# VH-VL binders against o04291r164to392: the designs that were tried, part 2

Target 1, 229 residues: o04291r164to392
Amino acid sequence: DANNPAGLLSIAEEALAEFLSKATGTAVDWVQMIGMKPGPDSIGIVAISRNCSGIAARACGLVSLEPMKVAEILKDRPSWLRDCRSVDTLSVIPAGNGGTIELIYTQMYAPTTLAAARDFWTLRYSTCLEDGSYVVCERSLTSATGGPTGPPSSNFVRAEMKPSGFLIRPCDGGGSILHIVDHVDLDAWSVPEVMRPLYESSKILAQKMTVAALRHVRQIAQETSGEVQ

## First folded at step 9 (VH-VL)

Design F01
Fold by ESMFold2, look of step 11:
Structure F01 (fold): chain C 229 residues (1-229), chain A 121 residues (1-121), chain B 110 residues (1-110)
Amino acid sequence: as target 1 above (229 residues)
Amino acid sequence: QITLKESGPTLVKPTQTLTLTCSFSGFSLSYPGMGVGWIRQPPGKALEWLALIDWDDDKYYSTSLKTRLTISKDTSKNQVVLTMTNMDPVDTATYYCARIYSDYIGWFDPWGQGTTVTVSS
Amino acid sequence: ELVLTQPPSVSAAPGQKVTISCSGSSSNIGNNYVSWYQQLPGTAPKLLIYDNNKRPSGIPDRFSGSKSGTSATLGITGLQTGDEADYYCGTWDYSLDAVVFGGGTELTVL
């Protein structure tokens, strides 16, 4: 049964393990994005990948908000992801470990009229870890992974999200350490050659998605701390 | 087919400003992920990188020469211009422009044929 | 100039193998990908190897590249007289925020 909670939890736990190995480990050969250097005044550390399936970006930064608040903000993708056209949560399934599994259909705007926009059919898994960290990870459901079939994509090209998401660790003294991984395959070979860089560049992915998310949360944190003059 | 061609004066006097133009075809700096760089080679010596400019107008300069260098682009003309002030005889070299994959500063391919600039009285 | 160190020259007989090293640091080779360029006499440089070990189209597989720690290596097997050239390594240096090239290696086929 594709809708079996135990089967979906198995997919979710595998996605979590893969995401964590990218977020805090060396599962991807990360290269620091040019113009980004560590430091107290920087937005954070941003890295991009080469020579992996698809394209990937990672960021790590400090945010003066509690982990649950950060997760709440980032789960609302339309609020920070400019190219997000719609997010439709089709199913919400409680996991036996206190976590939540969501089945999500996402449509994106296309950056060009020369190619069809992309959509995604994903499983998103939210849970708390023993150390008080909050994790939100997500991956596409395909015939290879199992799980229910998503909505038809007649007007879209179905893209693939490889295990991606947010790891939000509490800091001593308050605030959070936010780790973000975006890893996607946008099917670049289905677009005209002149437009393929828009779909193959890890730097563009980082600018549009990974950095945008980190910047959004940090801006909200700054506005919250400066609300009263 | 991607081609680049360097143009400008072949002889300048000490203290003058050198302006070189890279004209290219087969790609555009309106396309994300591309850029153009300048590299020089004094006679019988090694390659020395000078500057580069990305599709998103980010600019990078050789640390030792950055106070003398300015790079700019005209995307509509497919041109990149390098200006180098206060020329000295030690700046005598062949100057190349080359396309880069600028997503994270990878490599130069292809290169122009180069233009030789002599700095003397 | 001396951020990346290469041997000034190497030589070998036709048909033999030669290796050209490029030594750098954690601010360059250790944290970015390395490229290699061939410059035949009187010509502009040409890309031989990108991303440490990948060949562009048209480069024969007897040219190879590798990277270990802060050092990179260009290998040429089946050496031919047409391989006589200068060879340069290049990469990005994050401390200098700049492209750096090695000093070049003159290959002689005896």
Scores: ipSAE 0.032, ipTM 0.593, lowest interface PAE 7.0, mean pLDDT 86
Fold by OpenDDE, look of step 9:
Structure F01 (fold): chain C 229 residues (1-229), chain A 121 residues (1-121), chain B 110 residues (1-110)
Amino acid sequence: as target 1 above (229 residues)
Amino acid sequence: QITLKESGPTLVKPTQTLTLTCSFSGFSLSYPGMGVGWIRQPPGKALEWLALIDWDDDKYYSTSLKTRLTISKDTSKNQVVLTMTNMDPVDTATYYCARIYSDYIGWFDPWGQGTTVTVSS
Amino acid sequence: ELVLTQPPSVSAAPGQKVTISCSGSSSNIGNNYVSWYQQLPGTAPKLLIYDNNKRPSGIPDRFSGSKSGTSATLGITGLQTGDEADYYCGTWDYSLDAVVFGGGTELTVL
């Protein structure tokens, strides 16, 4: 059974481990993105990947919301990810340890009309860690990873999401420290050479996805608190 | 092949403004990750970074010279222009433009041949 | 004042190995990749090493780079007369928000 809970949990746990190693470790060779000036309006620390497969970005910042609220906000990608066309949750499976596994199909808009849009078939794992942190990690399910096969689409090119997600750690006094990792392989080789830079730029990924997420959740936080930035 | 070439006046009077143009081929500043930087070298002295502009029109300047420098790009012409105001004899140097992968600010490659600018009355 | 420190000069005989050090801080070499440039007399600088230890096409393997902590090192084995040049290290400094170069090292082949 492709939806065997034990098998999916194994994949989820592996994804979690790898994600955490990226979020707070050096599993990916992170380089701080330039142009991010510190200050009251600073988005936080943003880094981009070097010497990894695909493209990757990482961000860390403070958010004046509780972890679960942050997670709810960020799980709704269409609300803050401009290039997200649709998100379909095909299955929701209790992990047996308090966590939740979701099988998700995501469609993205193409950055150019000269290339096919990308889609993702992913496993998303949500769980609370022992230290009180809440984690949502996600990775593509492929033949290599095992798990159920995603829906075929003739109009999309299947991209790969490497272990990605967000780590939300509660702060003393309220709020959360948010770590975001986006790591994707958009299959740049399938597009014309002249357009490949659009698919190979970690900076673009950082701007369009990672920083966008952080900005969005901060905006919601401000609206909730009635504070004006 | 990627090439860059600096052009502009080779002689400037003190207090005047220097305008240098970097014309390049083999790449475009419309491509994500691409950038062009300016570096100068006084005679017998070390390299000194001046400014950088990237595909996203982000601009960076040497802190010490920021008030005197302006960098701009014309993507359609494959040109980057650097202006430096209030020139002084101490600004006499060979000025280079070079391509840089701006996402990481990793390295300059290739370099133009450089243009020698002398500031003298 | 230069942010990256290099020895002003190094020398060795043909066939020997030389190393050129580049000392920085946590705001530059410590947190970013180092590149090295060769400048032959009367010519523009040429990229020798990027990303600490990678060689561009056309650069022989007798040129090597390494990084440890806040310092970087350029190694040249099998020294040739044609290697006589100035060598510069460079990187990005996040504190200064600027590209920084070393003071350069003059390599003399004896």
Scores: ipSAE 0.556, ipTM 0.817, lowest interface PAE 1.3, mean pLDDT 93

## First folded at step 11 (VH-VL)

Design J03
Fold by OpenDDE, look of step 11:
Structure J03 (fold): chain C 229 residues (1-229), chain A 121 residues (1-121), chain B 110 residues (1-110)
Amino acid sequence: as target 1 above (229 residues)
Amino acid sequence: QITLKESGPTLVKPTQTLTLTCSFSGFSLSYPGMGVGWIRQPPGKALEWLALIDWDDDKYYSTSLKTRLTISKDTSKNQVVLTMTNMDPVDTATYYCARIYSDYIGWFDPWGQGTTVTVSS
Amino acid sequence: ELVLTQPPSVSAAPGQKVTISCSGSSSNIGNNYVSWYQQLPGTAPKLLIYDNNKRPSGIPDRFSGSKSGTSATLGITGLQTGDEADYYCGTWDYSLDAWVFGGGTELTVL
């Protein structure tokens, strides 16, 4: 509800706290994903959730771009997320503390023709931390928190985004350390049983979303700097 | 009910190639998160992991045996095949295949009954 | 050569408690979940404990698992003659990019 800035800010702050606890902490039981060995050519460290509601993935890597540039790139999800159909920003609200709250409607493509596509209604909060880090975190809004009760079309099933986002820390020598967390509940029970594994795999989430984001940012960085990462 | 069964030759000559097939039911390697691993056990010795293949066709091998091992899957047949080249008497063992939840790399369950392979001239 | 170290044997009388240790490193037990397997004589291994301390359906609560740091422990209370078997710990080693088993522990019921 755009008419309740204080309420939205409270939700944003809670989302931020939970996101940070996932990004650099153990609020989620993270297990390193296999097959992604660290090294000079490594994309970074990728982990997936073991025991959580829904599915979750985390990635950490170095990027030779400034924090604000990284944030701009990653905020444009349709540019790097293959399964993202559309992103509509319905409202932009100054948080009063230097941050920005956005109410966003996202449509995704269905991974199979046998299931309805998922959509999200989320609050995205962008802010700079005291240590100079830039954070963009996002979570779903429900009717209880001022969001709509369901999707605008019967062609979609409302999924839930738990506190997710990216933390971008500046490096002394230039560039940034990027932490990404994706945590979603895709409502696997609404799809045919044979297709449920597609909606319950943290590895798929890691590959299609989390690692994709990191790779895209690194690609842009290489194009910009001419450096091979 | 999930079941796995190993099949292949029980006698192999030195330097020959061993081909083992794991046939399974109750699950599919078309399902994300599923995987099948091979484990062997020489008589009176400990379990030794050999290889693993998952739903995404990712393959992992024992470091010491990597050059000798090839693992593949046929999802349509619910089969996983393991080949091991240049067999030696030291490779005499009971060979097991087992299901694993590969996304988390958690545990092997259930196991096949195993097939005993003897390498002898 | 084994990455995970177990005592080669343990023994106790019926009704007693035994513990089997599994010692590893930061690249395996330290960063991943441990599972335990029971192998009765002449049979295939059976999952006994997964995710450090969880029991599959059908496994009695006499069996327990724990993990601390780079070590895991299997506990068996109320020891029965039917518990006489080999026990193996296992987990993924990220350094080796491979699954690793312990050397196994022979449990004898006196």
Scores: ipSAE 0.745, ipTM 0.884, lowest interface PAE 0.9, mean pLDDT 94
Fold by ESMFold2, look of step 13:
Order: C-alpha cells, then sequence, then structure tokens
Structure J03 (fold): chain C 229 residues (1-229), chain A 121 residues (1-121), chain B 110 residues (1-110)
C-alpha cells in the first residue's frame, strides 16, 4: 500500500538510488557549465544537462561547515531560493532506519506574468549513509510513483521534481564536500514560446537553484568563521 | 508578448546630458535572470553596447564610456533609465534597449524599435 | 579596440551557402556562449542564434551556428534576397566585464 509507511519508504529508497546515480555518476549527460556570474568566491564545479527528460543541473563544492549544519540550512528552501513562495511540511514519518520521510507541498513564484506559477507535491527523505555521508533527497509523488495525493492545484500548474537533492560528505580535518542535483520538469511546452527558455533551460535552473544553494551555504560558512567565539 | 519602447529627446546640444527611458512589458526585473541593456548604433556603423542592469541591481558599463554613463531601474514601473553626460556630435546614433535573458551571460531578445538622437550645435 | 573580429562583407548567389566567422579569445568566445543577430536594412537587430547553435522560434533551420575554441561561425544555406542584412556576433567578455559585439558583416545576395 503506497499510503502506509512501508510503501513510502520504498519510494524514498528508490529516489535515493536514482539521486546518487546522478550526483556521482553518469545517469544524466552532464556538460560543464561555463560563463557564470563572476564574483570573488569561486564555488566549485557546475554541470548542466544536455538532452535529458526535463532539465537538470549539478554542482560539487567544498564548504567549511559540518554535514548536519549544511543539511539544516538547505532544508530551509525559502531562506535561499528566491522563487520559493512557501514550503509546507504536511507529514513527518520516521523511516525506521534513523532516517526521516517528509511529505511537502511547495509553491513557487511565477517568473513572468505570461505563465502560471508552479507548485510541487513531494516526498523528501533524509538519512545518513554507512560511510558517514548525509543525504537529503526529494522527488514528486504522482500517480506513476504511488503515495498519497497532494493538495489540489487550483491556481498553480503542478510541476514534477525528479529525484534531486544533496549529498554531503564529511572531510578529514572538518568541513564537507557538497553534491547538489536539481532535476525538474516545469511543463515548458505549456507556456508561451517567448517565455519558454525560463522553463526549459538547464543553465537558468543552475543559476537560480543549484548555484544559489551552494553560494548560500558558502556565504554562511564565511560569516560563521568570522564570528567572535 | 514582451515589448520594449525607448523614449526621450531626439535632439540635444553638445555638452548636454541625454536621458533615455526604456519602458517594457511582459517581464519584470524582480525575477532572477532578467536584465535590460542599452545598445547604440551611429549612422552606417556597427552596434556598440553601452550598459546593462540586471534584476539584482548589478550594473555594467562599456569600458570606454563608463565615466559618462549611469543606468538605473524602477522595477515597480517596468522602466530602465540611461543617462549619458557631456554629449558630443560623435554620439549621434540610434539608441536601443533590449531585454537580456539570463542576465549578462545570455542574449538580447527582444529589442526595442530604437530612438534616434542627434547631437548638433 | 575590436574584441570580436568579423569579415566586413560576404556575398553569394541566391540558393547558395555562406558562412560568417567571428573570432575572439579565451576571455569571451572561449569561455561563454555566443549569439548572432540579423539587422535588415532600416530595422532593429533581431536574435537569430543563441547559446552558440540554438534557434529561437520562427527562425528557419537554414540558419545554423557553431563554435570551436575561440571562434564562432554562422551558416546560412538556401540564400534568399531577403537575407541581405548586417550580421553581428555577440558575447560577454570577462576581461572587460562588458558585453561585446563583432564589427558586423554585410551580406550581399547577388
Amino acid sequence: as target 1 above (229 residues)
Amino acid sequence: QITLKESGPTLVKPTQTLTLTCSFSGFSLSYPGMGVGWIRQPPGKALEWLALIDWDDDKYYSTSLKTRLTISKDTSKNQVVLTMTNMDPVDTATYYCARIYSDYIGWFDPWGQGTTVTVSS
Amino acid sequence: ELVLTQPPSVSAAPGQKVTISCSGSSSNIGNNYVSWYQQLPGTAPKLLIYDNNKRPSGIPDRFSGSKSGTSATLGITGLQTGDEADYYCGTWDYSLDAWVFGGGTELTVL
């Protein structure tokens, strides 16, 4: 039964496996992204998808914070994702392995007056791997995946998040290696052609979400290092 | 549909300050990745980029003209303003504003119709 | 001075193919995406190619773009008299912190 904890854990473990294959493998045809907005703080390696279902971006960088602190910061999407209007956690379920499953409803601002705002109904799974890495992964719940039906989307276009998230590996001597994958389908074919690049460009996704997240964590790490303590 | 329209004086005297306004619709500079740039074209000559302002209020200017240029925006009015000081007859040109998609890394689309400014004594 | 170099003019007969080059450096074309613009006589420029090789809606596939190293190329096949225009390449330059256009190429269809 997709509505019980065992069914949700099955969905969560499948999402985790798919996320990991993207974060550290070649499940997506990654192309190195060049020409990012310049700044004094180089943030690491960023890649974007070429010809995959939906659009995807990946980043990998060093952050001078411990894995749990990184996860705490990034779970609070409204604090760093400019287009995020709201994140409502409707259910929190212990996974029985020390991990946590959350059922989340997210609303986004529309980037244009010519298309409706998007929303998401997702399962988010947080767990610690055997090697000490911490993972937060997330994917949409749809009729194809199973699981409970989310809130009705009367004023929004329901978008799809494909397995995405954060893999946070502790480093010898402190700090973390952060891997980020964002993979979404924003229903680009349903918007006017003049605005379609905002919904189908992996480069825009990287700038607005993936790079923004990494930059935010690194900024907090810098501010924490400068505190009197 | 995204549209941009340039407005301002079509005739200025040498040494005067030119102020041009770009009014646009169909997008907002409150959204990440949006920007507006200014490009000019003297009669019979090539396009010359002047300035760009993005959604984050970051401003970029042509290296050779930056001491004479100021760009600003009013996001609530969907307007971008370019000011160019100490006008000279060589500044006679058609001035275009255009939306830059994906801030400065992207491309200019669409363009306004342009406004022709003549600098005469 | 000129950061992106284009030939001043090219010409070809109707139905033929033409290419227009745009030469830059690692601070611009080599490290950024290139776009191409068509300017018909008496009109504002119009986007023709973005992200090196992609066409906006409404641009026919006889227009193509490519990039290799620090150079970009616009290709036009099946030339028509309506293609007579000036063509510009453009990109961001990290050394200047500025947008740059090529000097333009005047296409004449004979």
Scores: ipSAE 0.026, ipTM 0.605, lowest interface PAE 7.9, mean pLDDT 87

Design J05
Fold by OpenDDE, look of step 14:
Structure J05 (fold): chain C 229 residues (1-229), chain A 121 residues (1-121), chain B 110 residues (1-110)
Amino acid sequence: as target 1 above (229 residues)
Amino acid sequence: QITLKESGPTLVKPTQTLTLTCSFSGFSLSYPGMGVGWIRQPPGKALEWLALIDWDDDKYYSTSLKTRLTISKDTSKNQVVLTMTNMDPVDTATYYCARIYSDYIDWFDPWGQGTTVTVSS
Amino acid sequence: ELVLTQPPSVSAAPGQKVTISCSGSSSNIGNNYVSWYQQLPGTAPKLLIYDNNKRPSGIPDRFSGSKSGTSATLGITGLQTGDEADYYCGTWDYSLDAVVFGGGTELTVL
């Protein structure tokens, strides 16, 4: 059974482990992204990867919101991710350990008219860690990983999401420390050569997705507190 | 084949504004990730980065010279222009433009041959 | 003013190995890739090493780069007379939001 909870949990746990190793570790070769100025107005620390499969970016910043609220905000990708066309949750499965597994189909807009839009078939795992942190990690389901087959689409090119997600740590005194990792393979090879940089740029990923997420959460936090950035 | 060439005045009077143009071929600033930077080198001295501009029109300047520098691009002409105000004899140097991959600012390649600018009354 | 520190000069006999160090900080070498440039007398700089240890096309394998912590090292084996030049390290400094170069190292082949 492709929807075997035990099997899905295994995939989820692997995704979680890998994600965490990226978020706070060096499983990916991270370098700080150019143009991210340190200072009081800094969104946080943003890094990108040069030596990974696909493209990858991570960010770390403070957010004046509780972890669950941050998670709710970030799970709603269409609200902050400009290139996100749709997110469909096809299944929700209790993991049996207090976590939740979701099978998600995501459609993206194409960054160029010269290439087909990308879609994702992913497993999203949400769980609370022992230290009180809340994690939402996500990865593509493939024949290699196991799990159910995603919906077919003739209008999209299936991209791969490597273990990605966000780690939300509660802070003393309120708020959260947010770690975001975006790691995707957009199949740049299938794109015209002149447009491949759009699909091979970790910087672009960082700007359009990773930093966008962080900014969005921070904006909402400020709006809720009545503070003006 | 990627080439860059610096052009502009070779002699500038003190307090005047220097305008240098980098003309390049073999790549375009319309392509994501591409950028052009300016580096100068006083005679017998080390390289000094001045500014860079990328395909996304992001601009970066040396902190010490930021108030004096303006960089711009004309993608259609494959040109990048650097303007430096209030020139002083201390600004006498060979000025280079070079291509950069701006997503991962790590290296300049290739370099122009450089143009020597002398600031003198 | 210089953010990256290099020895002002190094020398060795032909065929020997030399190393050129580049010392920085966490805001530059510690968190970014280092590039090395060779500048022959009277010429423009040429990219020698990028991404800490990668060689552009045409650069022989006797040139090598490494990075550890906040320091980088350029290695040249089988030293040749033609290697006599100035060598510069460079990287991005995220604190300054700027490209930074070392002071350069003059390599003399004895």
Scores: ipSAE 0.449, ipTM 0.788, lowest interface PAE 1.7, mean pLDDT 93
Fold by ESMFold2, look of step 14:
Structure J05 (fold): chain C 229 residues (1-229), chain A 121 residues (1-121), chain B 110 residues (1-110)
Amino acid sequence: as target 1 above (229 residues)
Amino acid sequence: QITLKESGPTLVKPTQTLTLTCSFSGFSLSYPGMGVGWIRQPPGKALEWLALIDWDDDKYYSTSLKTRLTISKDTSKNQVVLTMTNMDPVDTATYYCARIYSDYIDWFDPWGQGTTVTVSS
Amino acid sequence: ELVLTQPPSVSAAPGQKVTISCSGSSSNIGNNYVSWYQQLPGTAPKLLIYDNNKRPSGIPDRFSGSKSGTSATLGITGLQTGDEADYYCGTWDYSLDAVVFGGGTELTVL
């Protein structure tokens, strides 16, 4: 209520446009990830980038679940993201177009005691596209973007999520084509040089987050094929 | 400061096995994204990559030399060992070890000073 | 051996500009980052450029890199006598599952 709904929708729509340009286009200078073979015999197509602000990873693969089911699974981040310590949805706002805006505070475990764990203050926007695709995209709220300020970060380093998320396209024969983009700035400058690979590695980002999400959905599809609801 | 140093014999006879040790400091293979590779350079010739090993013990070898090479690590000692069997005079070269820079085997920085190995004819 | 092709040599006068090309394929340069190394006479190689166009700390901005399609280019402006060296491009090749280097380019400053 005290939130500025028109301002939040503007931020959400800009995040959606940027996310889509990364998910299916070349807004990020993608390179193929080492050790990940492209094609149908693999988990999917996996790409990374460090020739951008922060680090980025992208995956695309087929999953044998309906788009809405995929979105439901992936929005429950603690269930599949091992390093996710907590997720608090502080506000849920209807977008006025059938979509939903969420204000989310996320805390992550640190991979080392030599640097503080990261947290995120984000806007997550869920909506259907005109072509029947379902999108869940997310980005940090900062002074530069506008929007409300988040919880204090006294024991965490506030990291930035750049437009990221899931594009879930229905397939003709059932199932979905899932596009995933993770694009983050973990503030690698705040850690010692020997620890920076943990915070600036697009490969680690892909393995821990992007690929993990795709594998999780595929695992559920195999375990729960024919689930009623 | 990150440093690497190659050690091993500087003269071997044909058919002998060469064992080289890379001792390094300033980084550890216990951390994700780190690795060590081996590159050689025959006198007056181009760089030739030989092998590498990363933090999670993935190993990669030059296609032409794969049957002759073995790479291993001792994380607790900060050492990586390269073994090359059936040495031949054409294998005379300076052998370098180098850290894999960043999270992938995309580039090497820094390099060791190199050790020259001569295979007698 | 020469998965990546470089000119064998280039030369230019002090103060001038030179470029060194590195030609590959979609299995390497087309889908991966390119690095460049300088090897001064009698020394180990030294990283000049990583991730196509980024410089490590301590590398002067007169060294630059770029990539277009399956080719990469190292640019050197304001040539100095101390730039006489061999220059190598390097990257990963997904078909070979191997690191590949170019054959090297000998830069002579006349």
Scores: ipSAE 0.164, ipTM 0.671, lowest interface PAE 5.1, mean pLDDT 87
Fold by ESMFold2, look of step 11:
Formats: sequence, C-alpha cells, structure tokens
Structure J05 (fold): chain C 229 residues (1-229), chain A 121 residues (1-121), chain B 110 residues (1-110)
Amino acid sequence: as target 1 above (229 residues)
Amino acid sequence: QITLKESGPTLVKPTQTLTLTCSFSGFSLSYPGMGVGWIRQPPGKALEWLALIDWDDDKYYSTSLKTRLTISKDTSKNQVVLTMTNMDPVDTATYYCARIYSDYIDWFDPWGQGTTVTVSS
Amino acid sequence: ELVLTQPPSVSAAPGQKVTISCSGSSSNIGNNYVSWYQQLPGTAPKLLIYDNNKRPSGIPDRFSGSKSGTSATLGITGLQTGDEADYYCGTWDYSLDAVVFGGGTELTVL
C-alpha cells in the first residue's frame, strides 16, 4: 500500500537517489547554457539538458548563508518563484530516519491566456546526509510512482515534477555550496503550437526557476551581511 | 509548414556590401524560443556558419567574420537581414538561412533553398 | 574554421551499413550535443539527427547517431542509392563561441 508511511519513505528515498545522480552525477546529459550574458557578478555554473524526458536545468553556486537557512528560504516557494500562485502543505510525515516527508499541492499562474495554468501534486523529502549536507528533494506523485491521489486539478493541467531539488553543502569557514536541479514535464503537447516554447524550453525553465532561486538566496545573503552586488 | 527564402543580389563587385534578406513563414520571432541563422557554402566546399539572431534579439557572429557582419530582424515582416561588408572573390558561395527552434542555437531545421552570390573580379 | 574532422569519403554497397565519424574536442563535442545534416547534390542541407541521437519526424530509423567522449558517429544501415550525399556534423564550440561544422563526408553507394 503506497498510502502508508513505509511506502512514502520508499518513494522519497528513490527520489533522493535520482535527484543526487542529477545534481552531482551524469544521470542527465548536462550542457552549458548558451545565451546567458556575462556580468560582473557571475551567477555560478548553469547547465541545461535537451536529452532527457521533459526539460531540465541545473545550477551550482556559492551562498554566504548556513545550509539550514538556505533550505528554509527555498522551501518558501512563493518568496522566489514568481509564477507560484499558492502552495498548500497537506501532510507532514516523519520519515522514521530523522527526515521529513511533505505532501504538497502547488498552483502556478499561467504565462498566457491561451493555455490552462499548471498545478503539481508532489512529495518533498528533507534530510541530512552523512557528510553534513542538507537535501530538499521533490517529485510528483502519479499513477506511475504510487502514493496517495492529490487534490482534483479543476481548471488546471496537472504537470509533472521529476526528481528535483536542492543539495546544500556547508563550506569550511561558513556559507554553503548550493546545487539546484529543476526537472519538469509541463505537458507542452496540450498547448497551442505558437505557445509551446514557453512550456518546453530548458532555457526559460532555467531563467524562471533555477537561476531565480539562486539569485534570490544570494540577494538575501547580501542583505543580511550588508553587502551589495 | 515552415519555409524560409533567401533574397538579394546574385552578383556583387569586390569591396561592395552584400545585403541578404531571409523571408520566412510558419513561425514568428514574436514568441520565445526561435531564431534564424545564416550559413554559407563556397562551391565544392564545406558549410560555414556566419551569424544568428534569436527572438530575444541576442546576436552571434562567426569570430573570423565578426567585423564584416551585421544581423538584424524585422519581426512584423517575418524577415531577418544579413549585411556583409568588403566582399572579396573568396566570399563567392551559396548563402542559406535556417530556423533555430526553441533554445537551440547549434542546429538548424528547416533550411531555405539558398541563394548563390558571385563576387566577380 | 574546420574544428571538427570527418573522413572525406566513405562507401558501401546497397543494403550494407556505413558509419561516419566526427572528431572534435572538449570545447565542442565533448561538452555539447551534436547534429548531423544530409545534403543531396544540388540541394540545401537537411537535418538528420539532433541532440546526438534523436531523429526529426520523417527520418527513418536506419539513420542513427551516437556520441562518445569528443567524437560523434552517424550510422546508416540498409543503404540505398538515394543516400548518396554529403554528410556534415555540427555543434557549438564554447571556446570560439560559435557554431562549427565538420568538413563533410561524401557517401558513395557502390
């Protein structure tokens, strides 16, 4: 039964393994993102994929905040994800290994009136790794994954988040190394052809989500330290 | 159905400026994720990329030809224009325009039929 | 510039298979996706393979692509006389900040 805590932990640990293989490994064929213009304050390493299911983006950068603070900020999706309309945490479940499982319903604004807005039904898993790193990973619960059925998607198209999230490693001397992976399928086939690039471009995904998250945390870090970039 | 067509002079004199227009249909540069590139092919030789412009007006030029090339677009007319200064007989080639789809600037589909430009001495 | 190296020609009998290599470097093939183009005599190039191994709609599965390290390979099985053409690989070069093409390979069906 995928509705019980042991079944949810199994899904969570599989999502963690898949996320880590994307964040630090070669599970996705990452290439450098072309078209980002250089600036005096480099954003870090940004990559995209065009050889995976859906669309994917990855970023890695330094942040002058301790790992738990970074995780706290990034869990508050409306604070950094501009298209995020609402986030509702419907369930919080101890994982039995010191981690936490959350069942989350997220609604997004549509970038166009020609297609329905997307929503997500996800499992989010937060835990500490053996090396002191903190991880927040997330994936959709679908018929393929198992787990409880989410809220009805009236007036929304249910999109899919593939294992995605944040790996936050402490740095010697303070601060963190932040790895971000966003991997989604926005159901671009259900969108008129003229609008499809908004839903299947890895570059747009990176700009709207992956880079936006990193910039947001860096901005807060600068405001906390009094530094301006 | 997406189509592109190159137009411009087929014969130019050395030192003149070549202006080529790519007229296209079936897509627009008003929307994210598309662009147009220019590639040439001298007779019996390999393909050589020249320049490209995307929907966001980002422009990229061949390093060796950068000082001679200018690319621009007129989104309302579905046109992209390439200007190449100081033409030389070595620039004799067939010139193609081609669409770049989505966030890809490293592959092209479809291509125009090409226009042959001769630089006579 | 020709930063990607292809054999100048390859040949095989009808019904046979052939492979065409494209050798580059870490500044291009090693860190980016590869595309392949077919150019029939007197015509514009046509995209055969994108993103290393994907086929556009209408390209039969006897055309295949792969990448290993800094090299890419186009495979063609079940050769037909209509496959006689020039074949080009292409990719982005991060050092030159430019699109680069190979020198082309002339395929002859014997």
Scores: ipSAE 0.324, ipTM 0.721, lowest interface PAE 3.9, mean pLDDT 87
Fold by OpenDDE, look of step 13:
Structure J05 (fold): chain C 229 residues (1-229), chain A 121 residues (1-121), chain B 110 residues (1-110)
Amino acid sequence: as target 1 above (229 residues)
Amino acid sequence: QITLKESGPTLVKPTQTLTLTCSFSGFSLSYPGMGVGWIRQPPGKALEWLALIDWDDDKYYSTSLKTRLTISKDTSKNQVVLTMTNMDPVDTATYYCARIYSDYIDWFDPWGQGTTVTVSS
Amino acid sequence: ELVLTQPPSVSAAPGQKVTISCSGSSSNIGNNYVSWYQQLPGTAPKLLIYDNNKRPSGIPDRFSGSKSGTSATLGITGLQTGDEADYYCGTWDYSLDAVVFGGGTELTVL
């Protein structure tokens, strides 16, 4: 059974391990991105990938919200990701360890009319770590990874999400330290050559997705606190 | 084939403003990841980076020369313009423009042939 | 201001191997990729090595690059008279938010 909890948990745990190795480690060759600020009133570091499969970006910053709140905000991807067309959660499965596994189908808008839009079939795993951190990690389900087959991608090109997500660590003084990793393969080879840079730029990924997420959650935090920028 | 060519005055008087234009072909600054940088080299001296601009109109300047430098792009003309104010004889150099992949900003390729600018009264 | 340090000059006989060092800090070479440029007399610089050790198309394999810690090295084997040139290392410095070059190394073929 492709939907057996044990099998999905195994995939989830692998995703978690890989994600963590990217978020705070050097599983990806991260290079600090220049010229991008996550927010006017925030301290943050943005980095982009070098020499990895696909494209990847990560960001780290402080957020004046508790971890669970941050997670709730960021899980609502359509609310902050401009290029997100739709998100469908097809299944929600308790992981048995307090975590939750979701099978998600995501449709994205195409950055150009000259190429088909991309969609994703992913497993999202949410869990609390022993240190009190909250993690939401996500990866594509493929024949290689196992798991159930996703919906047909009529008029879309199925892209691959490598282990991605966000790590939210509580701060002693309140708030959270947020680590975001976005790692995708958008299948740039299926796109006309002149448009491939749109699909091969880690900077674009950082701008449109990674930093967008961080800005969004910080904005909400400010609104909640009543602070004026 | 990618080419870049520098153009502008070859003689400038002290205190005047230098305006250089980099005209390029084979790539476009409308393409993500593309950028153009300026580098100068005084006679018999080392390379000195001045500024760069990328496809997203992000601009970077040498810290020591920032107040004197302005870089801009005209994507439709495939041109990048560099202005440097308050020129001094010490600014006499060969000025190069070069393509850079702006995501990483770690190498220039290819380079223009360079244009020699002499600052003299 | 030169942030990267290179030897002013190196020399060797044809067929020999030479190395050119480039010393920096954690804010540049330590955390970014190094490129190398060859500048023949009276010509514009040409990219020789990028990403520490990668060669652009057309660059022979007798040119090599390496990086360790906060230092980079350019290696040239089978030295030819045509290799007589100035060589520059370059990278991005995150502290300065600037592209930085070495002072250049003059290679003489004896």
Scores: ipSAE 0.383, ipTM 0.762, lowest interface PAE 1.8, mean pLDDT 92

